VH-VL binders against Transcription termination factor MTEF1, chloroplastic (MTERF1). Designs and how they scored, part 11

Target 1, 262 residues: Transcription termination factor MTEF1, chloroplastic (MTERF1), of Arabidopsis thaliana (Mouse-ear cress) (q84x53)
Amino acid sequence: AGETSDTGILFREKLIYLQDLNVDPHKALRVNPSLRSAPISSVVSVETLLSSTGLSRPAVGRILDMFPDLLTSDPESEILPVLRFLSNEISISEQDIPKSISRCPRLLISSVDYQLRPALTFLKTLGFVGRDTITSRNTVLLVSNVERTLIPKIEYLEEGLGFTREEVAKMVVRSPALLTYSVDNNLVPKVEFFIEEMRGDVKELKRFPQYFSFSLERKIKPRHRLLKEHGILMPLSEMLKVSDGQFNHWLLELRLRSAERR

## First folded at step 2 (VH-VL)

Design L17 (framework fv_libivirumab)
Fold by ESMFold2-Fast, scan of step 2:
Order: C-alpha cells, then sequence, then structure tokens
Structure L17 (fold): chain C 262 residues (1-262), chain A 122 residues (1-122), chain B 112 residues (1-112)
C-alpha cells in the first residue's frame, strides 16, 4: 500500500544502496519483485538488524545478495524469531550467532515453526543430543526438509547399503555432513568407487562415515592409486584424515620399511 | 605404544600468559580428538577444553572462555593450550587426554599424559 | 551443565573384601544410540588418571576382571569384587554425553 516505483529517484536511491552493499540490484529485483515498491527504510531496517548481531557490512551484503527475499522481510516478525531460536532453543552464544548465520544464511529465510523446530525434533530422534547436539557448525541440518530431503538420504544408506536404521543414525551423528550430501552426485559415486575400485567392505563405511566428506577426484582417487601402486592396504581413516604432506611422508616411510626388511 | 608428554608449565604472576604443549606419539595424531584436563593441588579433576580431530570444533569450560585457546599442529603431532590472563584459580597440573575413536561412538579418554604444573601466584 | 555426584567420598576396605562406589548424574546419560556416556577413572597416588570402565559397563584393556561397571540413565555403580593393595587411589566418574565434560568429586579408596 505504499509508494510504487520501477524508476525515478526512490528507485535509484535503492539501487545505489544495494550497490554500496555489493548486492546485485538487477538480480535482487528479478528474484524479489516486491523490492520495486518497498520503502528504502524497510530495507535499511533489515541491514541494521543483521549488523546488530555482529555481522560485518560485507557479510550482510553477501547474505542479502544470496537471498534477496530478505530485503523486504519484516525484521521483528520474520528475522528476529530465527535469531531467538538459535539463541534460546539451540543455545548458540551471542558471539557465535554471526558465524552461524554466515555458515548457513538460509536459516534467515526458514520458518521456525514449520522448518527449523520440526527438523531439530527429527534430528534429536537420530541422536543429536548432549555431546552431539546441534551447534553453530551444523545448523545447516535445520534447513533441510525432513520428508523430502533428510528421510530419503537415510533410506538410501539403510536400503542401498544394507544398514539398519540404528546404524544409519550412528553414522549421521558421527558425520553430520552426510545429511547435506547429494545421493546421486556424492554418495553413489563414492560408494561405487569404494566397492568396485578399492574392493572395500561396506562395513568400513559404517566405521568411517567421514569417508563421504572427502573429495572423490582430489583426495580419494589419488591416494588410493598411490597405495595400490605400492601394494599397501590401510584403513580409510588413516588414508584420508591426514594432510597431503603427511600422507606422502608416511608413504615414503612405508616404502623404506619394506626395502629394509628385504 | 601411545605416549602423551606435556610441557610448558611454570610459575607466573596473575595476568600473565603461558603456552602448554602436548607431544603425541604411537598413534595417528590427526585422527583423534584431544582434551585438556586440569587438577588443582589436592582437588578433583576438571575438564578444560577439547579440539576435534580436524580442528573444526573447539569447546571450553566457561571459566576459561576468551582466555584460553586450544590448537593443534598435526605436522608436529603436537597439541597446544595458549593461556592468557591467568588467575590464581588456574593453578593446577594440566593433562592432555586422548579420546578413543572406534566405530560409530563418541568416546572416552583412553590415554593421559604425565601432566605439566602451572602455578599462578604473586 | 550436567552435575555428577559420587558416594561415598571415602571408603576403607579390608583386603580381599568387595567395594562399591555410586555415581549419580543430574540428567540421563543414556543416548539414543543405546550407550550410557559414563566413564570411570582411577588416579593412583602420584600418577596420572587411568581409564577403568567406559560407556557404563565396558572394561578397558589391561583392567583386571575384578572391576565392573553397571547402571543406566542417572544411576551408576563401580564395583570391585576383591580389593587389592594396588587399587588404592581416587576414583572418578565422568559424563561424556555433552560438553562441558564433568567429573564427580572423587572417591578415595583406602586399605584398612
Amino acid sequence: as target 1 above (262 residues)
Amino acid sequence: QVQLVESGGGVVRPGRSLRLSCAASGFTFSSYAINWVRQAPGKGLEWVAIIWYDGSNKYYRDSVKGRFTISRDDSKNTLYLQMNSLRTEDTAVYYCAKEYDDYLTWEYFDYWGLGTTVTVSS
Amino acid sequence: DIVMTQSPLSLSVTPGEPASISCRSSQSLLHSNGDNYLDWYLQKPGHSPQLLIYLGSNRASGVPDRFSGSGSGTEYTLKISRVEAEDVGVYYCMQALQTPYTFGQGTKLEIK
């Protein structure tokens, strides 16, 4: 019900403001047409609230560029409830709120009642409690739809790999990033490489679910090829958790021991 | 054989800084979370801090938050505890303690170091 | 924070007799994975603490079978079926369910 403007002084003022924040105004207007008629004071209020959490101006700009719908959000009714959820229900410290948001900006456009709290409840049934509770590092799990996203991934691990629901729950608690990975683009190619090329036992994937967090092309395949060339077999954790320098040093040491024993 | 050897303890005045080291051997250092636990003279055990195997997560006792920083250098198999703004209450023997990592469980302290003594007095 | 309370705080036992130490947590230590996140440690005089029992009831490598752990939820017990002179020291329970990890105040075991 306020002023409408696609052009003119008020529109140009908004464009300049967005450009100062390093927000692409053309993209923002395409994604959020309501921005055309929104008062600049409303946009400024959103930036002010986000900055009050401790986020730097460039960080706020990146978030708003990524999710332009935030530019027309009501700070009190749409953004503040998310901040309070993180502080009061997840118990993230005030100092870590900016980091939580920077790591997962999608939190700010997620409904507390229809997305964040139901996801938290579901994750608690999997074992994200106590020592393994949701922290600022894994709030990304809260923005995934339970029925459409989380359950299908659990079902793939359960049915595709022959694991029980209890075993899968233990896996995702140990490696929460598993719930963020694509089945078709991440999990399947890594499982196929492990079984077909590495001749691995699927049971080892339960023991080391962090396997799925490593790059197939940059880490898994190159290290496997080096071990295979030298006839070396080692646990996935020893193979993958170390730096490139440490791995190369260990490979050299193993080769030297083999030569010395001859 | 697994060994953890702490060093860097000493006598300092309140408000000063000290850096503790824990040198690890006999296991794949980069694969395990490691903790700092302290014990004041004649008192019980008190957990101080943890660092995850990949350094991605660190947690602290409330009384040391903002003053102590846990870190690790996997290339040197060494854990550190940077202690700033030391208080008399920080006087204790400091132990590093390795978490056991097996299968799909968050674990317990399977090995402890010998300890290094920190005395904060005027 | 989870508060751990041990009883008794001190215990004197005749060699060869059994001993029992209790540990209570302010909230359940039973995780949804079925494990109880309570561990027992022994600190012998002049030594570093050593692991005795992990995850409620599992005996650590090298620990004599006279030591056993039991309990679930908020109530846990460490039992020594036959106390020997080498068992003197301070026994601590610890919860590892959530940070901060918290220890009980310790139970001093002495020989009569």
Scores: ipSAE 0.000, ipTM 0.383, lowest interface PAE 17.0, mean pLDDT 85

Design L18 (framework fv_libivirumab)
Fold by ESMFold2-Fast, scan of step 2:
Structure L18 (fold): chain C 262 residues (1-262), chain A 127 residues (1-127), chain B 112 residues (1-112)
Amino acid sequence: as target 1 above (262 residues)
Amino acid sequence: QVQLVESGGGVVRPGRSLRLSCAASGFTFSSYGINWVRQAPGKGLEWVAIISYDGSNKYYRDSVKGRFTISRDDSKNTLYLQMNSLRTEDTAVYYCARDSEYVWYEGTDYTYYMDVWGLGTTVTVSS
Amino acid sequence: DIVMTQSPLSLSVTPGEPASISCRSSQSLLHSNGYNYLDWYLQKPGHSPQLLIYLGSNRASGVPDRFSGSGSGTEYTLKISRVEAEDVGVYYCMQALQTPLTFGQGTKLEIK
């Protein structure tokens, strides 16, 4: 019994399966039209492989929701090579594979031969070797295109700031997040504020490249202006490393002590 | 960018025929089922017919069955509604509406909801 | 045929206040697969209908978070948490469980 609209049991079961994983089925179908004709066993195979690494069901669901193209990926030819690359070439322990994937799901849709290995090779030339080698905490660097993304950032630091390649390499090894930041939207505005408003020496940026990891509007500008207002000078690292509560408490204590003496 | 545009409406006498067209652009027309939905002046929405993505399945409301024929020409990205033996109660604005989640799965067509609607074309049947 | 009944038929709301529209079906729209085959559409004055909510509670692309759908079986509700001027129009529920697809009679939302 029933009408035409209720005979779509197999397709509707696929939707239920995706919903149980907290994957938006309509978003997935829009992003990955191949999913319409893909058997549910294909999706199950992907989930099974990802779960076998130690990822929780909710974590697998988040990854598949973020990258619906994975729902129709061949586990053995498209996903397993990435997992083997992480284990064998990066030497990430079995326990840390889930963490690596959770921190950077884009690894799973990245080609080992055309993206991950070339990026690793390039990063090694910058000094990501030995104790500074790529680990589960910084695999995000592997998903950035060398020619379109990484090299332009290195060139900006070399040519824009007057640094040598060896100096830039030491900066990015010390603060790997630098390679994840936009030149136009992050690096340039922070350099301009540092030089123009803070009257800083760019050599200090080589000593404290973590400067670029702090919010320009929420941390750098407010703290600089408070220090300037009170005639206080300090190194970038001392200015920026402490929490807002600690900075405000410290500033308040200094103001109170100054007032007591005067 | 995805768009449906109806045409072919007009004023006709009872018993005559009209052919409505729905031109699709900005998406792969051949991958979607399309609905016809009408709205009489001052009244609510009324579903008329649907055609599957491949044209193999067609469904109609009872009041138009045998009088209306839904068809498609994928080479022209165009849907049609041939309306014969028109009655005064067929007077309405006619919309074509895309069935968003069309699926062919193991020989069966599935439908979901109408995510893209045309602007409508007016059909008036009076003497 | 499944009959869809909406209430109220008209609703007048002060901007910023919430609105609620009910929809009842003559048969359960809950399929054995666990989904409720009920959609909500909005027709703004002089415009074509547009999809708001599908499969009971899923918000369509571009639809603001202030719209939400709930309910199961034979009773469904569309809620607007804070009504804005652009929300004026006629709201329709539709069952997609079986052919013929059937709409409610519509609920006209007006601003005070």
Scores: ipSAE 0.000, ipTM 0.357, lowest interface PAE 23.9, mean pLDDT 83

Design L19 (framework fv_libivirumab)
Fold by ESMFold2-Fast, scan of step 2:
Structure L19 (fold): chain C 262 residues (1-262), chain A 122 residues (1-122), chain B 112 residues (1-112)
Amino acid sequence: as target 1 above (262 residues)
Amino acid sequence: QVQLVESGGGVVRPGRSLRLSCAASGFTFSDYWINWVRQAPGKGLEWVAIISYDGSNKYYRDSVKGRFTISRDDSKNTLYLQMNSLRTEDTAVYYCAREGYDLYSDEAFDIWGLGTTVTVSS
Amino acid sequence: DIVMTQSPLSLSVTPGEPASISCRSSQSLLHSNGYNYLDWYLQKPGHSPQLLIYLGSYRASGVPDRFSGSGSGTEYTLKISRVEAEDVGVYYCMQALEYPLTFGQGTKLEIK
C-alpha cells in the first residue's frame, strides 16, 4: 500500500532474506503479489514481532512460508491484536503463546473482531466455560467459521441423530474434536456403520462421543468383526480405547478361559 | 532378529505383471497388519496397500485398485503384492512395513524391509 | 483423501544447532481421546525409512531424546534439539487416521 521503493537490488535483498528464513520466494510471490513492492523493512517488522513472542527463527520462517500474506501484514494492526486476544481474552500464558501459534498458525491471519471473538462467544454458548474453557490445546476451534463450519456439524448431530442442542453441546464439550471432523467423510460413514452393521443404540454415541475419533477402517470395523465372530457385545469405550495388541490379547485370554471351562 | 525382506522386483515393459514377496522373520507374522509403501526415483513415500492380520481386510490407493492385489500366506510368513497392468508411473522401490503391536493403536510402521526395485519402461 | 503438507522442503543446519520441521493436515488429526494420529519417519540416504515419532509425540524404540514431536489439530512439529551428522536425510510425516494413508512431501535435512 505505501509508496513503491523496490528496485532490482532491493528486490534481490528480499529474496535472499526470505531464502535465509527458509521461505520459498517463488511460492510467496505467487500467493502474495504485494510482496514485490513491499519494502524489506515491512517483512523484517513482521519477523521481529513474531520472534518477540519466543518463536525461534526457523519457526517464524515456517509460519511465513505457510501464510505468505503475513509478509506484508501490518504488525500493529493485524498481528498484535491476535497476540493480545490470546493473552487477555483466552488467558494463555506468555510461555504458551509460541506453542499456541506453532500449533495453529492460522490464528495469525484470523480477524479478532470478525472470526476469533465471534467463535469464542459461540463456543461459550455450547459450554466451553470454566473447567472446559478454550485453552492453548483447543485454539484450532477459534479459526473455524461459525456459520459455514461449526453450525452445520452441530445441526448434523441434532437433525441426523435426533439429539437436542443441549445433548449435542455436552457431546462437543466432552469431545471437542467433533467440531473438527468432516460430516461427509467422517461423521456420516461412522454413524451408518454404527446403526446398520453394529445395530447400535444412538444414545451410546451421546455417552461416548469419542467414538468419532477412531478410524472406521483401521479400528471400528476390524474390532466389531472380531466381536461379532465371537458373539460378544461390549460398550464402545471398552471396544475402542485399547491398542490392537491389548484387544487381541484380551480376545485370546477370553477364548482360552472358555476352552478351559469345557 | 525381527526382519522383513522384499523380493520379486525387476525390469518389465508396460502392461506386464510382477509379483512381489515380503518374507518375515523373528516375530509372529499372523499378529500384524502389514503395508506396502513405494518410492519413485527421487520422489517421496507413497502408501500403496494394507492387509489385516487375518487377511479379511484389504485397502488400496485409488491408482492401483483393480490392478494390484495384496495377499498373505501365514504358513510361509510371507506377504505378497500381485501387480498387473503395470504403468511407467509404478516405477519405484517397494517396501513392506509392519504396524507395531505394542504401540498405542498399533498404527505406526515400526519395522520396514530393505525394499525391492520395480522398473517399468518401454 | 487427507492431504499432508510439510515445510520447509529443505533445511541446512550446522552440527549442534536445532532444527524444526512442520507438518500440516487438511483435516484435524487431534482426537478428544488424547491421541494424535500423526507419525514421523526418517529416511537416511540409501536406507529404508525408520520410525521416529508415533501418535504425535511418542518416541519410537531406539530414537534419541534429541528428537521430539508436538502439535495438535492440523499443525504438527518435529524438533531436533541438536543436529548430529547422522540425522541427515529426508523426514516425512504421515497421517494414520484414515485410508488412504498419506505422507507429506518430505523435508531434506543437510549439514552445513
Scores: ipSAE 0.000, ipTM 0.362, lowest interface PAE 20.0, mean pLDDT 85

Design L20 (framework fv_libivirumab)
Fold by ESMFold2-Fast, scan of step 2:
Formats: structure tokens, sequence, C-alpha cells
Structure L20 (fold): chain C 262 residues (1-262), chain A 124 residues (1-124), chain B 112 residues (1-112)
């Protein structure tokens, strides 16, 4: 393909530079063909801007390996606007900008005007304002496509569970991770188990939306089985929030009390 | 060498099941979303399903939803399509096709690597 | 579902002449992130499909610069500036804006 057979000095220098950053050069060239003709100074300028935020060299390299299109991005017109959006519109402190990027590198390849700001506007309509505003810990919601990713999850909670938009908004503000979970692979199986096996009232899911953050196979099913085996009923929050040790100790205490009453 | 190889196709009667496999080599399988795309004899391309890189998100065309299940085993660099309740209209060559390395639901960089396909024939 | 319509369904060109294939979507493929979620694929006779263009206008790795994609919203065009014998096959547009991903009917390109 093209210049693959030409390992001239400048091209070789780019490969060495990328390898020094722990960037896979062949993957980078495949994903970003413009890299073949881009001057090394362009790549260096991107690294320099990212490093100026406080990101370590290994962290910069990981980001560039993950998103090779950044290697030929114009720092002033494509990257800097994202950094300014985080500091000016999200109000993330200068010291937390590197943390925001490290937690969600996809921010750097996302358009401020066409992705980040529309997503922020949408999230604000759900109640991500004031004390519940977007912070460095949940910027992943900003890179989620409103139409293809966020709205289908909200629609499932509204239509699938019979909740109003206002009720769903309160749930996602209380448990933002809900917007990151798969409908088919996370939400649906957990709802089906709750209704069909646990005989639960869906209103409890509205009161404890953190239910969806627990493993169905490793926590929900095993704990329900033990409670059912012993004829015990309890709220989801009491069932799921305690550690395995605390749950087992509590169950042991109930068994001992039962034995004493025989 | 970056490669995808499908297997598991065959001839079955309506209502039966088949499991297709797609073996990946030459790239880090676990970082990519992968599609299943089919093509009936002499017809055009038809998208079937996609699975995200971590297996958290799966999407299907309506006609196969509830009958087909896409899954992956990253320890074996293999993608699967479990096809239940097969219908004559499911007759096609089934391709697996590599998608994006990003944590999104859909293709963002096009389907840049395709397998050679495996043939599924559903006939009475 | 988004319906993709290609025109023409077949095209014959003399080697070295340009070729143009149109693709229309039933709704806009321009997303709020600024990208047009339209891809172009080529399937040569007896071969698997191969990616030509992604996100409206980006050439895939190894694709000659004689191929170009353009358009926005609901109207897209694939152009080949100078058709070569190896370009024979069926060309498909595909929308990647929403599931289900949908292909056009295909355009068969032949050499005169």
Amino acid sequence: as target 1 above (262 residues)
Amino acid sequence: QVQLVESGGGVVRPGRSLRLSCAASGFTFSTYAINWVRQAPGKGLEWVAIISYDGSNKYYRDSVKGRFTISRDDSKNTLYLQMNSLRTEDTAVYYCARDSELWDYYTEYGMDVWGLGTTVTVSS
Amino acid sequence: DIVMTQSPLSLSVTPGEPASISCRSSQSLLHSNGYNYLDWYLQKPGHSPQLLIYLGSNRASGVPDRFSGSGSGTEYTLKISRVEAEDVGVYYCMQALQTPLTFGQGTKLEIK
C-alpha cells in the first residue's frame, strides 16, 4: 500500500518516535493514513499540548495509541477547544483536566460543537445541574451519542418499566452509570430476574437504581438464592449494599436464631 | 497478517439451529467491535448484528432479534453467532467484519477487515 | 429504519473515464458530532466486500486516491476519477448513523 515499501529517513524517524511513545506505528498508519505524509513536528505539537495539561508521557502515548487520528490533529483548532470546554463550560479545575482526559480519552476526538456541548445540554435537561453537575468522574456521558446511545436507554426505562421521563431523570441523576449500561446485556436481564424470579415491584428499582450496578451472576442471583432458601425477604439496598462477609455473617446470625427457637 | 475466518455454516431444515464462529488473528481482538453481515445468493448485503469490544452492547436487525445471539470469547479471539429457529430467508453467506476500536455501539471507522464468509442454507 | 437508495443500479464505463454513483438516505445522516455516517463498500466478483470510504469522505487504508466520497445530509456521491479494470464489482453505500445498519441495493460497475 502506497509508501509502505519506502523506509526513507523521515518516515523511519516517525516510526521510531511513535515506538518511543509506545504507539503501535503500523496500527497508527492503518487507522490514520495521513500520518504517512505528516511532518514529525505535527505529531510533536500534539504531544506537547497534551503534556502541557499535566498528562505523563506514558499516558499521552496510551491516548495516541488508542486514537491515532490525534497524531495529525491541529492542536489549536481540534484539541484546544476540548480543553477549553472542560475548563470553561464544565468548570473542571486545571489540576483535574488530566484526570478527566485519562478517565475518558475519547473527549479529545469529540467535537465540542457537534458532540460535547449538545450532550451537556441534553444531560442538563435530565437534571445534571448544580450539585449534580457533570464532573471529571462522569465526563464519559459527554462522549455518548444522544440519539444512538442516551435516548434509547431513557426510552427503555420509560416504556419498558412504565416510568415517566421525570422519574427516569431522577434515577439517572442518582445513578449516572445507568446511562453507560447496555439495555440488552445489562438492564433487560436484571429487570427480568427482578420481576420473574425475585417477584419484585418495579417501583423499588426507581427508589434504588443502583440495583443495575451489581453483577447479576456474581451478586444478585447468589444472594437472592440464599435469601429464598431461608424464606427471607428484604429491600434491594439491604440485600446488595453490604459486603460478602457482612451478608454471610448476617445470614449466619439468622440461622443461629432459628436453631435456638426449635 | 490481519485476518478473520468464519466457520460453522451448513445445510439445515427450518426451525433448526447453527452456531457460527469467527476466528481473529493478527490484531488485538479484544479492542474491536465486530459485525455479522449476510448476503443471500445473488442479492445485496444485509447487516445482522454487532457486538462492542467488551461485549456490553449488542444490536440486531429486527428479523433475527430473539432468534440470534451474538457473543465473543476474547481468550480464544473468537466471535460467535448462535442462530436458533432458522428460516428459509436466513439462507446466505455470513461474513464477520471488524468495526471500531472505540467504546461506542456502532461502526465509526467503517468495516475495514472482512472474512471470506461461511455459507448457511436453510431448506426443507 | 433508514432506507438507502442507490442510483444507477448498473453502470458501464470506458477505462480511464470517470464514474459517479449516488446514494440517497430516507433521513439525514449528518450527526450532531459533525460527521456524515455513510460508508462505501466494493465487492469484486467472488470476493468479500472491502471498505472504500468511511464517514462520508475518508479513504480507507490502501484505497487509491482516484476514489472520493462527498455529500451531506441525505445525498451522497462516490466518484472514481479514472476507472481501472480492477474497479469492476458491486458498490454499496451503507448508513452507520443508527441500528439497524442498512445498505443500498448495490450498483454494478462494468467495463465497456
Scores: ipSAE 0.000, ipTM 0.389, lowest interface PAE 19.8, mean pLDDT 85

Design U01 (framework fv_umesolerbart)
Fold by ESMFold2-Fast, scan of step 2:
Structure U01 (fold): chain C 262 residues (1-262), chain A 125 residues (1-125), chain B 107 residues (1-107)
Amino acid sequence: as target 1 above (262 residues)
Amino acid sequence: EVQLVESGGDLVQPGGSLRLSCAASGFTFSSYSMNWVRQAPGKGLEWVSFISSSGSTIYYADSVKGRFTISRDNAKKSLYLQMTSLRAEDTAVYYCARDEGYDFWSGYEDYFDYWGQGTLVTVSS
Amino acid sequence: EIVMTQSPATLSVSPGERATLSCRASQSVSSNLAWYQQKPGQAPRRLIYGASTRATGIPARFSGSGSGTEFTLTISSLQSEDFAIYYCQQYNNWPLTFGGGTKVEIK
């Protein structure tokens, strides 16, 4: 009743179009079975809208390959509202919209009313306003569920470290990536190492929440072991923010000054 | 005592270049973000550029973006402003100013607690 | 950018009188506002930050108030050393912006 069905020729044209965009057709069909019966004009309309934002054809292809459900989305009712939200409510400039999407393609499959706007409202209560407002660099925070993802992370930092909600809010504003880290796989192991092995004062984590952005195995543990071997104490920021060469130079200078004191 | 001493201001033709320096003393320079602020003769204050304590974060006013480059040398306790393609409207006293920086309790504190005495840049034919 | 507007441009007052200076932001800057004093031939000096907190060493006659878009600097009893130009500065958003200044001069 007016539905478009795949014929051998139309289906082949669709597969060629996807391959030309560097989209894996087999993966797309597996993830989005409705693509089998969708008209090619649907796919073309989605690609056209995304390209109109300034995204390059390869970038559009990567996004569609990552989220094949977009291939059958209605551009006007499902994609355009997200773009308008980024432009009008987040105030991302027209030139930065492509960057925002490329950094976080999941924005395009997220509901404005049930996900993006509630997340923005919650983040504003934490202090993501003014100079700390959500920009193209941290839109990834908007795609996390407030109740199931964001609040539990805040609560872990409150209860696990003995911080107030206000203190935790200031930490996440300073280091927004904290809200993207796994509690079990990232936060807990780093907290335990800091308290148990480094004998650290948790107040230092409030002053340097970027601690959680560093690799436990490749940076935190090796640098702590080296400092411990030489009986040297230094702030987390001095320990972790510098390159390996700068750290080694700084360690040498501290050892030299220590030796000069008898 | 905390001191910021600017130097390098001079008379320059339009299209010319100048490098301004700011020598810091009396505090741990590597712990503070720094700014350049200018003031045209008889006019108000205009923010020019920011550099974080490590040098990794830099911001510019739109009027100077692409023409000026801010940098610092923490070992030498010095702040620099490399100015190119100078215009008549760049004529001003240039101040280096110490940023209070980020404080956990109050957030970003990009107001200025110490200023140098300034160095005059005159762009004229 | 956030535009900061100060009024009046010039305020003529006698020593011992109260001076009230206004600063308006084109959009909300919360309480992220500072006030500076500049005397002829001198660098600016910080007076107030966080809209209402007096910097160390600043006399109690200086007070700041306001939040959002409307801010006021009050000098309760003008001394001879207070005749200067006063600037407000927002530090809520990049780029940092200053008001055009209010000159406080002898009546």
Scores: ipSAE 0.000, ipTM 0.392, lowest interface PAE 18.0, mean pLDDT 85

Design U02 (framework fv_umesolerbart)
Fold by ESMFold2-Fast, scan of step 2:
Structure U02 (fold): chain C 262 residues (1-262), chain A 123 residues (1-123), chain B 107 residues (1-107)
Amino acid sequence: as target 1 above (262 residues)
Amino acid sequence: EVQLVESGGDLVQPGGSLRLSCAASGFTFSDYEMNWVRQAPGKGLEWVSFISSSGSTIYYADSVKGRFTISRDNAKKSLYLQMTSLRAEDTAVYYCARDYYDSSGYEDAFDIWGQGTLVTVSS
Amino acid sequence: EIVMTQSPATLSVSPGERATLSCRASQSVSSDLAWYQQKPGQAPRRLIYGASTRATGIPARFSGSGSGTEFTLTISSLQSEDFAIYYCQQYDNWPYTFGGGTKVEIK
């Protein structure tokens, strides 16, 4: 039709659209200034593609609020390749695609050629193949930079603990979350406590790499203190894998046996 | 579509045995941890047992330890609960539920549930 | 075991009103808390996980808050379909434990 539009009116319509999605328009404009000139149809196209995967409107809004650069992305060249990568190269089922994205929205802003595929190739060299292949629950590993994030964590386990690359590879395949933990804030404090306070043998850490998934302050330290107070030794897996109730029951049984042997 | 279908619920005498099955479809069963949860008539939910995706890690509620055995067959996409030495207090609807781990390795609670199968333990 | 206590046992609310349900843990569960909705004759349905994250497809009127030992589920404008029993569950430690449930019924 012959309607004339005003840039100010179009911009305000865009702001209203973002607010309807619960996207903070001022934050979005600060992070992505290109939004000022992008047509609303481009923004709608991104929402349409994401919704077509099965994501709810609120979920789409949360993702777009978290990563405003997506609002001006070309769906065909920038977003669709990620979705195809997940379904064709990772083999995630169509119904699990929205869950994979909700768990790790950063997948959508990650380059397939420069980030996701190189990370997958690297992870495969560690042993994420066959029954241990990458699934919808650990796609977060794909958004981690190989050189700056993944390799330094592996090197810490190799050099800091005296493990071989093959031993470290088995640890991370058995406990993939290890690759998501901060070296300085998670791994180092837990290793130092294990060696210095628990007087543990580091070989036990490669046998039970799930050690690093437990809270240092809420689980590791309290349970170690109780065992030390009563002169009891037990494997890390028996110490940490059980509930507080089960741990207390085992502690009572072990104390009873120790008293009987006296 | 993602679904879980329980079967095997029956009327059993105290001291008897029963095997429950849960058939999975619409997802890669071997990628997910599984749980059994029960609910006595007119009562709340009670967690029964957990099994890891490989079957190597298993946990039980204290009320069923030594009497119930959880197992899985990933090739058949099935979860099982072998119940022995059944008591009146075991009377409940038994649900199987899928467990989802987040990127930190911790669980995101039960996202998919079956419709349940009724076990009645009575003389 | 970690004991989960829900209050009130029964909450009578008119449609359109706000409903607030409480869940208390006997020890810290961090944010490892989920909320489920159960209607008569049906399996439970996950509403919230991680204390505050809405599950896919759950309406915005449902919101969760809290951390540590004190948790709240809020339904901002109750609809006829929301009358059900709601359970909280901790998954911080085995054994996993559920609260006793809160029945939300028409006033």
Scores: ipSAE 0.000, ipTM 0.385, lowest interface PAE 14.6, mean pLDDT 85

Design U03 (framework fv_umesolerbart)
Fold by ESMFold2-Fast, scan of step 2:
Structure U03 (fold): chain C 262 residues (1-262), chain A 122 residues (1-122), chain B 107 residues (1-107)
Amino acid sequence: as target 1 above (262 residues)
Amino acid sequence: EVQLVESGGDLVQPGGSLRLSCAASGFTFSSYEMNWVRQAPGKGLEWVSFISSSGSYIYYADSVKGRFTISRDNAKKSLYLQMTSLRAEDTAVYYCARELWFGEDYYGMDVWGQGTLVTVSS
Amino acid sequence: EIVMTQSPATLSVSPGERATLSCRASQSVSSNLAWYQQKPGQAPRRLIYDASTRATGIPARFSGSGSGTEFTLTISSLQSEDFAIYYCQQYDDWPLTFGGGTKVEIK
C-alpha cells in the first residue's frame, strides 16, 4: 500500500539522498509531487543508470536537480531508449555519451519516437549527414520540435532572405546554432540591421551565416559604426570573427591605407 | 505496440529441415539483439541461439551447433532459424525474444513472441 | 557450460504466504542473473535482472538477491496470479543457460 508517505524515517532517507546528490529536495518535491511516495530504490535506479554512462556523481546530481521528473522516471522505458538512440542511431561513441547528456540534459526527458528521431530525420534532409552528421556538440538540435520550432525558422530564412530551401540548408549545416536562435528576438533584428543600416547584400549571409551568432548591440553595431566613421568596407568575417584587440589593430591599418589613397 | 510473432512451426520427419520466422513490429528491430529459446512439452526453457543487432556475432547451444543457423534481415524486420538434420529431441515450442543491452550492461529478454510448435516425428 | 540448478522443483504455498526460490550456478556468474515467470500456455515474462533489479511493471512483492553462485527470488504475500513456473537464467558466459524451473502451486 502507501506506507512511505506517513513515515519520517523513510522520508528523511529520501531527503538525505537528494541532498547528498546536491539536489534541492524542496524544489524537487514541488516540481515532482510523485517523489513524495516513490520508493528510494526507484530513485537510486535512475542514478545508477546515469552513472553507468560515465557521468560523475556531481553531474548526475546537477541533471536530476534541473529535471526532478527524472527522479521517478522508469529507467528502462524512459531513459534507456534515449541512451540507445544516441549510441545506435546517431553513433555517438560510448566515451562521448556523458558529454552529449551534460551539454543537453533535456535529451533525457525527450521522447525518442515523438521528438528525437523525427528531429534527426528532418536534420538529415537538411544535410546533417556524413562529415556534417550530428555529434555530441550538436545534440541540442534534437530537442527542438520540427513543426513548431525548426520549420518556421527555415521558412523565415527562405521568405525573409529570398533563399531557396537548398541554400538555407547549406547555411544551417555551416552554422547549426542558427536553428537555436529566436526569429523575433534574434534573426529579424539582425537581418533588418544588415539590410537597412549596413546596406549589405544578403548573398553575404549565405557565405557567412555565423553573422547571426554575434551580439547585435555589443559587437555588430559598434564595429559597423567604427567602420562607417572611417569610410571602411570589410567582409563580415573580417569584421566579426576577430577579437576587439585584433579588430582595433586592423582598423588602424585600414585607416592608414585609406588615408594614403587620399 | 512492441510485438514479436513467430511462424513456420510444423510436423517434420527425423532428418528433415524447417525454417522458422519471427516478425517484429512496433520498435526499431535493427537496434536489438535477438534470441531463439525453446521449450519441449512439459519441460523447461532451453536457450538455442543468439544474434547481435548487426548480425556480426552469433552463438549456439552445443545441442544445435552445425544443424541450426540463425539469421536476420533488418530491412524486413525479421529473424530466422534454419533447422536441418532435425531429431525427435528438437520437438519444442520455439520462442523468439528481444534482448536489452546498453554498453556492457544486460537488461534481460524483455519481449517474447507467443511461440511456434515444431514436432519432429515419423 | 554453466549449469543452473533450481530448488525446490515444486513449492506448495497458500495465498498470502511468502515463497522463497533458490538458484545455484556451477561457477560464479557475478550478478549476471535474470528471473522469469511463465504461466500455462504463455510466453515467459521478465521479472528480475542483474540479480536484484526489478523489471518495469513488476510488483514490489517480487525481490531478488544473491551474487556469485547462490541466488534467491522471494515473493512476499503470494497472490493467486503468482502461481506459475519460475526460471533463473545466467548471462555471464556463452552458452546462455536456464535453470530447470520451480513450480509454485497452491497448497
Scores: ipSAE 0.000, ipTM 0.417, lowest interface PAE 17.3, mean pLDDT 85

